Miniprotein binders against Manganese-dependent 2,3-dihydroxybiphenyl 1,2-dioxygenase (bphC). Designs and how they scored, part 28

Target 1, 315 residues: Manganese-dependent 2,3-dihydroxybiphenyl 1,2-dioxygenase (bphC), of Geobacillus genomosp. 3 (q8gr45)
Amino acid sequence: MTAEIAKFGHIALITPNLEKSVWFFRDIVGLEEVDRQGDTIFLRAWGDWEHHTLSLTPGNRARVDHIAWRTKRPEDVETFAEQLKAKGTEVQWIEPGEEKGQGKAIRFRLPNGYPFEIYYDVEKPKAPEGKKSRLKNNVYRPSYGIAPRRIDHVNVWTTNPSEIHQWLKDNMGFKMREYIRLNNGFVAGGWMSVTPLVHDIGVMVDPKGQPNRLHHFAYYLDNVTDILRAADILREHDITIEMGGPGRHGISQAFFLYVKDPGSGHRLELFSGGYLIFDPDWEPIEWQEHELQEGLIWYGPEMKPGGPMDDTTEC
Key: E = the ipSAE of ESMFold2; O = the ipSAE of OpenDDE; V2 = 0.75 times the mean of E and O plus 0.25 times the DockQ between their complexes.

## First folded at step 21 (miniprotein)

Design j1 (from k2 with P2E Q6E L27M S105R; at its last look DockQ between E and O 0.77; V2 from the best seeds 0.75)
Fold by OpenDDE base, look of step 21:
Structure j1 (fold): chain B 315 residues (1-315), chain A 105 residues (1-105)
Amino acid sequence: as target 1 above (315 residues)
Amino acid sequence: SEEIREMLQRIERLLQRARERIERGDMDEAIEELLRALREILRALEEALERNPEDERIQSMLYRLLWAIALAKMLIRRGDYDEAIRFLMELLREILQALEEALER
């Protein structure tokens, strides 16, 4: 059986100011701190179903340590390892518990340098007394902060998006859902998924020509009004909302709010809306250059190329 | 190196013309001069890529330029001429700097 990715699992971030990053993600965003390992703090949204969806580790500079993908089957981890090795990719094995709450995994780099992890075994969260939801199909009660439901997607920038799109397709089974095609035929960005989401990963051209950058990772909120509430919370704490959002993308139909972690400069997207793809014969939606405005901003703040939104972090 | 120098000189002339247009309030013409500069660079890169189709650096630069042109056109279409000009001038300055550095090596 072909190895398959089930979902975007988690992102591990390095921050030069752990205290401030924890304050932001735990106390402002309202992610639950669920565990610690050494200096690493593990966090999750109240509606996540894995041990963690975010980790924060202190370091000298902001960077992504890894972007992690959960397989559909336990044997898929080994199958991916074998396939990657056969193609000349260096694969590091991560032993059970080396990453808290996670079983055996592999770490590797994509050709452009993206640090990926593939795993299957992960602990299911047990909310402590007083934080456990009374609703059986929730883990934690959404009690404080912005309180997003779950992690949603990652968006990364690179020098040659098409190569990464092809790599993701060929090696991890990602499907193109929406993309931007330039007049010369180059694909400037692609939104790809293994789930019914429009994207589990977005891969776009880096305007600065950097090969491996994180533009953002996203947490999902159930309603547009939750994003508006999030905006109020952020402003109450004197946190800048990028572009003066919120807004809505044409691509993915996302209602978005972008904010940087003041501790690291990593960008968080607070995401709501969108649509789901259940059709097995989905034809990817092409956005052309003349449609770019509506694709990027359907309504809301104006995008300013070369502005703060072009800031990325290392990954 | 001589080809790069000639290209640099052409770009500098186009930038100068663009500045003169901006000073006159001819924003449309300024944008056209800036886009012309980018298209000239683009053509040079395309020709270079034809000679070396596996050159990742050329491919990367092509992507960057094509994306920048697409974004600039988007700004123009929505009437954000000042922003388009600022964006294009900054990009061209960065390219000029990169080319100058390449000549010094």
Scores: ipSAE 0.732, ipTM 0.882, lowest interface PAE 0.7, mean pLDDT 92
Fold by ESMFold2-Fast, scan of step 22:
Structure j1 (fold): chain B 315 residues (1-315), chain A 105 residues (1-105)
Amino acid sequence: as target 1 above (315 residues)
Amino acid sequence: SEEIREMLQRIERLLQRARERIERGDMDEAIEELLRALREILRALEEALERNPEDERIQSMLYRLLWAIALAKMLIRRGDYDEAIRFLMELLREILQALEEALER
């Protein structure tokens, strides 16, 4: 069979202030610190069935080290490697354990330079000694912080979104779910998935014309009320909730808020709801120019272009 | 070229007229002057891209402008004229600075 992606696995981030980023993601956001390797700290949301879904490594400036995707089958890693090399993509092999908790993987770059990783084998979470849940899933939900359930998606900004949309479709099996088409025919953004989620990845045009930009990545929460609770927690700690949130997107239909890590400026989205796509004949939803406000913000504080929401970090 | 300098001069005049309209409270006229300036740039970029379809810098600038114009129109439809003017003024200032730097230095 053809090689297939199962899910968004993790994101690896560089931060110029490791202590502040760890405080934000671990103590405020409520991700569990699961492991360390050298100066790198590994974290996961309580419901993630991965060794980690976020890693933080100190460095001189904020950037993305890699965005990782898990395959459906062990042999799919080799198959993706062969297919990518056949099309001229340079592929680097990563040995088992070179990234802690992970088996062999491949790393490569998309058009415009986005660093991707594909893997299969991964150590599964195990509850810390004395904290094993009475539920038989070998994990526990922390009673502190925001405590999201799982990693959800990533959103990248680029110079030509359609080039990346097509590349993802051709090489990784992504399908277009929703997109923005302007009056002249230009597709300014597209949201794609290989899973039943409304999107695993969003790709939009960068308003500053820059390639290789991360706009945000997201963790999922069970309920809209959990997003409101997150807002209360952020406010208690004087962390700014960005414009547009808490609110509802037209694209995805999800309830959300955005917040930047104070240590790095990497943007996190807290995300709940949205719809699920199980139908193989799902028709992509087109948002037109006159519908932009509704697509971006169905309701909530209005986003104003050219402001802090245009901030991105380097890939 | 001389024609590019003439285009930049026309755009600078449109931008100056927009500032004067803003100072007088003529918001509709200010928006129209700013949109004329953007359309001038858009036309030049479309022509340049037709001559060199593989030029990534021209393509990037074109796509950036198309998105910015769509956002400005969204603000106008929303009735948020002050924000539309702020956004357009900032965008045009940045684009003109980049074009001027490219011409000489």
Scores: ipSAE 0.697, ipTM 0.877, lowest interface PAE 1.4, mean pLDDT 89
Fold by ESMFold2, look of step 21:
Structure j1 (fold): chain B 315 residues (1-315), chain A 105 residues (1-105)
Amino acid sequence: as target 1 above (315 residues)
Amino acid sequence: SEEIREMLQRIERLLQRARERIERGDMDEAIEELLRALREILRALEEALERNPEDERIQSMLYRLLWAIALAKMLIRRGDYDEAIRFLMELLREILQALEEALER
């Protein structure tokens, strides 16, 4: 039996300004604060079906503590640990409860240094009476604020994307869905998933040549008009909207809005739409060099290489 | 490090020609000189990688340059010559700084 990843579970972020990051994610974005453990604060979108999908921990610099993936079966955690060790990867066990609301897990680094976690057991949401939904599958009522429904995906930067694409395919079962191939054959980026999404993870070449930076993580909004409302909320609070506004990607065909957490500089993508893949024999979509503009920005704001979008945090 | 110094000299000559073309308003020629500088660096990195195929620093710079050149060509296809020049000049400035720091080590 082959161990399998079921989904992107959560991202754990370190912030130099915890109070401001909590204000941004809880009060502006509208994520639910569900728990605290030591100095760490745990959050989730109202529609997430896990204890948390975001954690915030204070630290000296903004960075990613880990990117977590849930397995399909509880025994898969041990199987991944054995397989990774057999290939020379150092694996750290995380005891049940060491991360609030989570059972045992493993943490390890990819060849380029991405900090990953694999787990299965997780507490399910338990809404207080004033936030309880009559729709049983939601558990929580939709929140105020921007109010995304669920965590969606993570995009990361690296020096050689193909190395990481292959590693993800071989070790975690990710499938390539869309990718960019330059005229000389270099694969500059790839969008991969284990779900029907176009990407649970996107891996692109870093414009600054760094091995493991975070580009963004994303929360999903049910409708494209929610993106426009999110822009109004951000503007109302004088929070900079990156690139000056929302747009649509050619890759995934989703609508997007980029905004940095002002407490940390971690980039959040507010994401809506896009297509889903149900066919098991999906053929990856190649974007060629002359199609870069359309692939990255189908319409909306102009891509300005070398500008503020290149500034982001360590993965 | 002598190799790096010689490359810096060649890049500086190409940058000077690009600046002269910018002053005359000849954006196409300025862009071509800047791309020529980047292609020369790319060739040098490819040769260095052949000698040291697992050098992560060389790999990182090579892949960064391949991507940067593709992005510059995207700007050119869009007709945004001023932005292409700004991007290419800033990139070359960063590369020159990195090469100068490597010489001082």
Scores: ipSAE 0.742, ipTM 0.886, lowest interface PAE 1.1, mean pLDDT 91
ESMFold2 (binder alone), look of step 21: mean pLDDT 73; pTM 0.638

Design j2 (from k2 with Q6E L75M; at its last look DockQ between E and O 0.79; V2 from the best seeds 0.00; counts 0 for: pTM O .783 < .8, SAP 71.223 > 70)
Fold by OpenDDE base, look of step 21:
Structure j2 (fold): chain B 315 residues (1-315), chain A 105 residues (1-105)
Amino acid sequence: as target 1 above (315 residues)
Amino acid sequence: SPEIREMLQRIERLLQRARERIERGDLDEAIEELLRALREILRALEEALERNPEDERIQSMLYRLLWAIALAKMMIRRGDYDEAIRFLMELLREILQALEEALES
């Protein structure tokens, strides 16, 4: 059987100020701290179904340690490992429990340097009695703070998006859902998924010409009004909302709010209001250069190229 | 290379013209001069890529420039001339610096 990715699983972040990052993600965003391993803190949204969706580890500089993808089948991890090795990719095996709550996994780097992890075995969350949802199809009851439901996607920037799009397609089975085509035919950005989401991953051109950068990762909230509430919460804590958001993208139809973790500078997107793709014969939606304004901003704040939104973190 | 030096000189002249236009409040003309400079660089890079199709640096630079042009045009269409000009001037300065460094190596 062909190995398949099921979903975006989690992101592991390195932060130069762990205390401040934990304050932000746990206390402000309202993610649940569920575990610790050494100096690493593991967090999740109340509606996530895995052990964690975010980890924070102290380090000298902000960077992404890995972006992790869960397979559809247990055997897919080994299959991916073999396929990657056959193509000349160095694969590191991660033993069960090396990452808390996770079974056997592999870590590798994409040609451009993105650190990926592929896994299957993961601990299902067990909420303590005081935080357990009374609703059976929830793990935790909605938390305090912004309280997003689940992790949603990651957006990464690179020098040559098309190469990464092709790599993701060929090696991990991602499908292009929406993309920006420049006048010369180059694809400047692509939103790709293995799920019904418009994107599990976005890959765009880095305007600064950097090969492997994290633009943002996203958590999903059920309603647009939840994003508005999030804005109030952020401002109450004197946290800057990037671009003076919220706004809505044409691409993905995302209602968005961008904010940087003040501890690390990693960018978080609070996301709502997208659409789902269920059609097996989905034709990717092309956005042309003259359509970029509506693609990037359907309504809301204006994007300023060369501004703070071009800031990224290392991955 | 003599070709790179000549290109640099042309770009510098275009930048100077753009600055003069900005000072006069001729923002449309300034944008045209900046876009002309970018198109000239693009042409040179395209020619270089034709000679070296596997050169990742050239490809990267092309992507960067093409995206910058696309963004600049977007800003222009929405009336954000000042931002477009600032963005393009910064990009051109970065490119000039990169080219100068390449000439010194």
Scores: ipSAE 0.664, ipTM 0.846, lowest interface PAE 0.9, mean pLDDT 92
Fold by ESMFold2, look of step 21:
Structure j2 (fold): chain B 315 residues (1-315), chain A 105 residues (1-105)
Amino acid sequence: as target 1 above (315 residues)
Amino acid sequence: SPEIREMLQRIERLLQRARERIERGDLDEAIEELLRALREILRALEEALERNPEDERIQSMLYRLLWAIALAKMMIRRGDYDEAIRFLMELLREILQALEEALES
C-alpha cells in the first residue's frame, strides 16, 4: 500500500510581535488558545478536530516554520520518511511531544524550500465544561469574534509552479483540480488536494520571482454573512482589509476576505462557500489566459497586480 | 554583452515613446510600446536559456514576465488601461535596473 496524506493539518508561524499576533488570532479572529510550550502558543478554530491548527512562535522575522500534513495511517509517517530519503530528501525526525499535542513527525523541504511536516498522532480536542458544545459532534461551542469553523488550505508562491505540482503529485499523492494555463503553455498556478476540497494547497507563480513565499492560509466560515460580519469586526479595530473588501474567486468559488496579521504580516484568508469534489474521475478544470479575470475575481474588488497584495511573508 | 547593451538602448527608446503617448492620452498605443519592450526582454531571456538551460535567475525572470504579461492583458480586457500602464511601467523600470546591474557584475 502506498502511503497517503489525509489532510492539511496545521501551519506553524514565526512572528516578530507575538503579543500582537496572539491578540489578532485569538481575540479578533476568535481562534481558541489551547496550549503553550515554551514561547510557542497553540490555537485552533472552534470546529477543528485536532489539538491545534495554528502555532505562533516569536522570532526576529516573520517566517513559516512548517506546513503540516496528516497521514491516513500511523505507519505512513515512517513510509514517507523512507520514500523521501530514498529520493535524496533530507528528513528530520520530530520526537513524540517535541511539538505539543503531536506524536512523531518528519520535517523536510521541498525542492524550492517550502518547509513541510508529515505526522499522524495528534491529541483530540477537549473543551472545558463552559465551552463544551451540547451538539455532540462539535467539541467547542462556536466562539466569540469572527469565529471560523476550521482550517482549510494554504496558498504558496514559487518561481516555477509546475515543478512543485509534479513533486506534490509524485511524492505526496496530491491531485490537480483546477489550473491556469497561459497561451504559451506556461502553467501559472494549480489548485491541488487529497480531500474533496478544490485545494488543500494552491501553488502559483511568484510575481516577484521569489522561490518560496506564503501567500495565505485560510480558515473557513459557514456563511457568507459571517464574512461580512468579519469585515465589520476588522474595521472596528482599524485592521486593514486587503483589496478593500470581500469578493468571490472563480477558481474554487470561494467567497473571500484577505487580512494580514498586524503582528507579523502573514496573510489570512477568511472564506466561505466553494464546492466539493466527490467524483473519483474528476477532470481538472483549465483556466485559460483570457479567463484570468473570472478565474481570479468572479466578482468583488479588482486585483491590482504590482500592488500591496504582492507583499507577503517568506517561508 | 554588446547585444544586451543594444537591447537596453532599444527598450529605452520604446519607453520614451510610451511616455510621449501617455502624455498625449494615447493609452492603447502606449500599452503596445510597453508590451513590445517586454517581448524584447522575453526573447533575450529565451535565447539566454538556450545557452544556459539551468540558470535559475534567467528562469525566474522569464516565468515572472510571462505571468506579468498575462496580468497586464487581463487588466486591458477589463478596460483598466491606466492600471495596466502603471503596472507595466513599474515592472520595466525594475527589470531594466536588474539587467543593468547584471551587466556591471
Scores: ipSAE 0.800, ipTM 0.913, lowest interface PAE 0.9, mean pLDDT 92
ESMFold2 (binder alone), look of step 21: mean pLDDT 77; pTM 0.713

Design j3 (from k2 with E12R R13E L27M R93E; at its last look DockQ between E and O 0.82; V2 from the best seeds 0.00; counts 0 for: pTM E .783 < .8)
Fold by OpenDDE base, look of step 21:
Structure j3 (fold): chain B 315 residues (1-315), chain A 105 residues (1-105)
Amino acid sequence: as target 1 above (315 residues)
Amino acid sequence: SPEIRQMLQRIRELLQRARERIERGDMDEAIEELLRALREILRALEEALERNPEDERIQSMLYRLLWAIALAKMLIRRGDYDEAIRFLMELLEEILQALEEALES
């Protein structure tokens, strides 16, 4: 059987200021700290179903340790490992429990240097007494702070997006959902998914010519009004909202709010709205150069190329 | 690299003209001068790519420049001329610096 990715699982971040990053993600964003391993803290949204969706580890500089994808089947991990090795990719095996709450996994780098992890086995945590939802189809009751429901997607920048799009398609079964085509035919950005989401991953051209960068990762909130509330919470804590958001993208139809973790500089997108794709014969939506304004900003703040939004972190 | 030096000189001239246009308040003309500079660089890169189609550095630079032009045009279309000029000038200055460093090496 062909190995398949089921979903975006989690992102592991390295931060030069763990205390401040934890303050931000746990206390401000309202993610639940669920576990620790050494100096690594594991967090999740109240509506996530896996052990964690975010980990924070102290280090000398901000970087992404890995972006993790869960397979559809347990045997798919090994199948992916074999396929990657056959193509000349170095694959590192991660033993069960090496990453807290996770079974056997593999880590590897894409041709451009993106650190990926593929896994299947993951713990389904039980919320402690007092935090357990009374609703059976929730794990935790909604948390304090911004309290997003779940992790949603990751957006990465590279020098040649098309190569990565093709790689993701060929090696991990991602489907193009929306993309930007330049006048010369180059695809400057692509939103790809293995789920009904418009994107589990976005891959765009890095305007600074860097090969492997994290632009943002996103958590989903149920309502646009939740994003507005999040804005209030952020401002109450004197945290800068990038671009003077919130706004709405034409691409993905996302209602967005961007904010950097003050501890690391990693960018978080608080995401709501969008649409779901259930059609098996979905034709990717092409955005042309003359449509970029509406694609990038349907309404809201003005995007300023070359501004702070072009800042990325190492991936 | 005489070709690089020639390109550098041409870009400098275009930037200078753009600055003069900006000083005069001729924002449209300034943008045209800046875009002309980028197009010249693009042509040079395209020619280089034809000679070396597998050169990832050239491809990367093409992507970067094409994206920058696309973004600049977006700014222009929405009437954000000042931002377009700023963005293009910064980009060209970065390119010039990179080319100068390459010549010194």
Scores: ipSAE 0.737, ipTM 0.882, lowest interface PAE 0.7, mean pLDDT 93
Fold by ESMFold2, look of step 21:
Structure j3 (fold): chain B 315 residues (1-315), chain A 105 residues (1-105)
Amino acid sequence: as target 1 above (315 residues)
Amino acid sequence: SPEIRQMLQRIRELLQRARERIERGDMDEAIEELLRALREILRALEEALERNPEDERIQSMLYRLLWAIALAKMLIRRGDYDEAIRFLMELLEEILQALEEALES
């Protein structure tokens, strides 16, 4: 049986201002703080079915400690370790409990330096005091904050996206769903998944030519109008909404809002809507160079190349 | 180095002409000159990669420039001429700085 990735599990972030990052993710975004280990704080959206989907660790500068992928079966972790080692990838084993709430895992770097983790065993969330829902395996949606339901996807930047697209296909089973091809044949970006989502991961060319930057990670909101409520909450607290407002992507067809964590500069996307892919023989959608505007921004805020969106955090 | 020096001089000449066109309000002509400069740089990088296909520094600049030219064309198609000029001018200045630093090495 072939080892398989089941989903994007969590992202572990390093922040130079832990207190401000915790305020942003816990109090403004409305993620539940579920645990602590040393100086690391673990969080999840109210509907996430894992111990955490975000962790925050203090450090000298904003970085990504790891982007974690859950396997379909527990034995797949060892199979991925063997396959990666056979191809020359250095693999570090992580002991059970070394990351709180999680069993054994492997950590490794992609050829361009992205820090990935693969795991299976994870503690399941318990309802917060007084928040248990009569809907089984559920909690109340919080009455505070933006209150996203679940983690959704991660987008990263690299020098040559096609090399990473191919690596993800060959080593982790990702399928291309939508991509951008420029007039001369260069593939500038690809949106790939192992789930029904259009992307669990998006990989695009870095406008500064750097090999491994994080563009954003995303939490999903059940209703499109929740993005408008999120904008109100962000403005109430003087938090800058990137590009000046929400919009809709042509790729994925989802509604979005971009905001940087003021404590770290890590970009969060608040994401809603979009379509799902259930068909096993999906044909990837190609966006051509003359379609860049509508592919990235169907409507809403205007892209400003060379502007603040180009400033993001390193992996 | 001599080839880079000649490229640097051509880029400076194109950038100077673009500045003069912007000062006169000839925005369409400024954009065309800036795009010509970028295409010349792109051609030079492609030729350099033909000689050294595994040069990661040149690869990175090539892919970055392919994307940047596509973004500039997107701005032009959208009618955002002021943003296209700002983006192209800033990009060319950054390339000039990088090439000048390479000459010092």
Scores: ipSAE 0.758, ipTM 0.894, lowest interface PAE 1.0, mean pLDDT 90
ESMFold2 (binder alone), look of step 21: mean pLDDT 81; pTM 0.765

Design j4 (from k2 with L27M L62M L91I; at its last look DockQ between E and O 0.71; V2 from the best seeds 0.00; counts 0 for: pae E 1.6 > 1.5, pTM E .745 < .8)
Fold by ESMFold2, look of step 21:
Structure j4 (fold): chain B 315 residues (1-315), chain A 105 residues (1-105)
Amino acid sequence: as target 1 above (315 residues)
Amino acid sequence: SPEIRQMLQRIERLLQRARERIERGDMDEAIEELLRALREILRALEEALERNPEDERIQSMMYRLLWAIALAKMLIRRGDYDEAIRFLMEILREILQALEEALES
């Protein structure tokens, strides 16, 4: 039986200013701090159904320690390890508990250097005393911060996206949902998933030719108006909203807002809406070169040189 | 090395000509000149890659240029000619910087 990825699980970030990053993600964004291990802080959104979906570790510069994907079955972790090693990938085993709240995992780098992790066993969240929702199995939404429901997706940059799109399809079962094809045939970006989302991962060309940069990771908000409330919260704390405001993507059709963590410079996307794909015979949507504006920004802030078009952090 | 030196000289000349056209207010002509310059550099990189298909430096520059041309066309279709010119000038300057860094290796 073929090993399968079930979902995007969590992202582990390195920050040069841990206290400011924790302030941003815990106090402004409103993620719950669930645990600590050494210098690492573990957080999740109130609706996440895993021990953590974000970890923050101090370091000398902003980096990504790993982007983690949960398998469909526990035995898939070993199967992925065997398949990756057979193709020449160096695989590091992570013992149970080495990452707090998680069972055994493998870590490896994609051909372009993206640091991935694959795991299955994970502790489930427990509601704090007095915060268990009557809706069962969930903590109720906090009354502070932006309070997103769950982690949603990650977007990364590379030199040639189609090589990574093919690698993800062949080795992790990702399916292309939408992509951009330029007039000369070059595929500049692709949005891929293993879930009903349009993307669990987006891979686009890096405008500066770097092989493996993180563009953003995203947390999902139940309602579009929650993004407007998020903008007010960010403004109240004098945190810059990239491009000056929220907008709507043509790709995925979701509403968005970009903001950098002031402690690290890592970009967070606050994300809401969009469509879901349930049909097994979905045909990917192609965006042509002349449609690039509408594909990236349906309406809202204008794409301009600088900012999210060329400035981001390393993996 | 001679290939990189040639590209540096071409980029410098094109930037100077584009500045002169911008100062005269010939925005359409400046845009066309800058796009033509990028396509000429792209063609040279494609030819170099055909001879040396594993040259990662050339691959990176080629993909950057393909994307940059597409973004510039997006700005032009939107009617943002001043932004398009600023973007094209920045890209050519960045290519110059990358080529000079390659020469120092």
Scores: ipSAE 0.643, ipTM 0.843, lowest interface PAE 1.6, mean pLDDT 89
Fold by OpenDDE base, look of step 21:
Structure j4 (fold): chain B 315 residues (1-315), chain A 105 residues (1-105)
Amino acid sequence: as target 1 above (315 residues)
Amino acid sequence: SPEIRQMLQRIERLLQRARERIERGDMDEAIEELLRALREILRALEEALERNPEDERIQSMMYRLLWAIALAKMLIRRGDYDEAIRFLMEILREILQALEEALES
């Protein structure tokens, strides 16, 4: 049976200022701290269904430790491991509980250096009394902060997006949903998914020519008005909203708000208002150079190439 | 690396012309000079890539330049000429620096 990815699971971040990062993600964004392991703090959105969707670990510099993907089946982890090894990829096994709340997993690097993890076994959280939702199909009640529902996607930048697109397709079964094609035929960016989301992962060209960078990871909020509320919360705490957002992308139809974690510089996107793809014969949407403006900004703040939005963190 | 030196000289001349155009308020012409510089670099990279099709560094640089051109054109189309010029000049400066470093190594 062919191994398959089910979803984007979690992202593990290294931060040079753990206290400030925790303050941001827990207290401002309103993610629930659910566990600790050593100096690592595990967080999740109230509507997430896994042990965690974010981890924060102290380190000397901001970087992504790993981007984690959950398989559809338990046996898929081993199948992926075998396939990757057969292709010459070094695979590290992670034992159950080595990462808190997670079973046996593998970690590896993509050709460009992206650190990926593949897993299946993960604990389902139990909210403590007082934070447990009264609604049976929620885990936590959204009681404080920006309170996004769930983790949504990751966006990474590289020197050669097409190679990574192809790699993701061939090795992990990702499908191209939307992409930007340059006049010479090069694909400058691709939004790919294994779910009905427009993207579980976005892979774009890094304008600075860096091979493996995190542009952002995203949490989803149910309504556009939730994003507006988030903006108010951020400004109340004197946190800068990038580009003076929010805005809406043409690509993915995302209503977005970008903000950097003041502790690490990792960029968070607060996301709402996209669309879902259920058609098995979906033809990827091509955005051409002359359509780039509408693709990047359907309405809202102006994108400024070479500006702060080009800042990324190590991945 | 005589070819690189020659290219650098050409780029510097184009940048100088662009600056002169900017000073005169000829923003459209300035943009054209800057785009010409980028296209010249791109052509050189294309030629280099033909000789070394598997050179990832060349491919990377091409992607970077092509994306920069695309973004610059986007700015131009929306009438943001000042930003386009600033962006293009920044890219060219970065490229020049990279090329100079390559010559020193």
Scores: ipSAE 0.686, ipTM 0.855, lowest interface PAE 0.9, mean pLDDT 92
ESMFold2 (binder alone), look of step 21: mean pLDDT 76; pTM 0.654

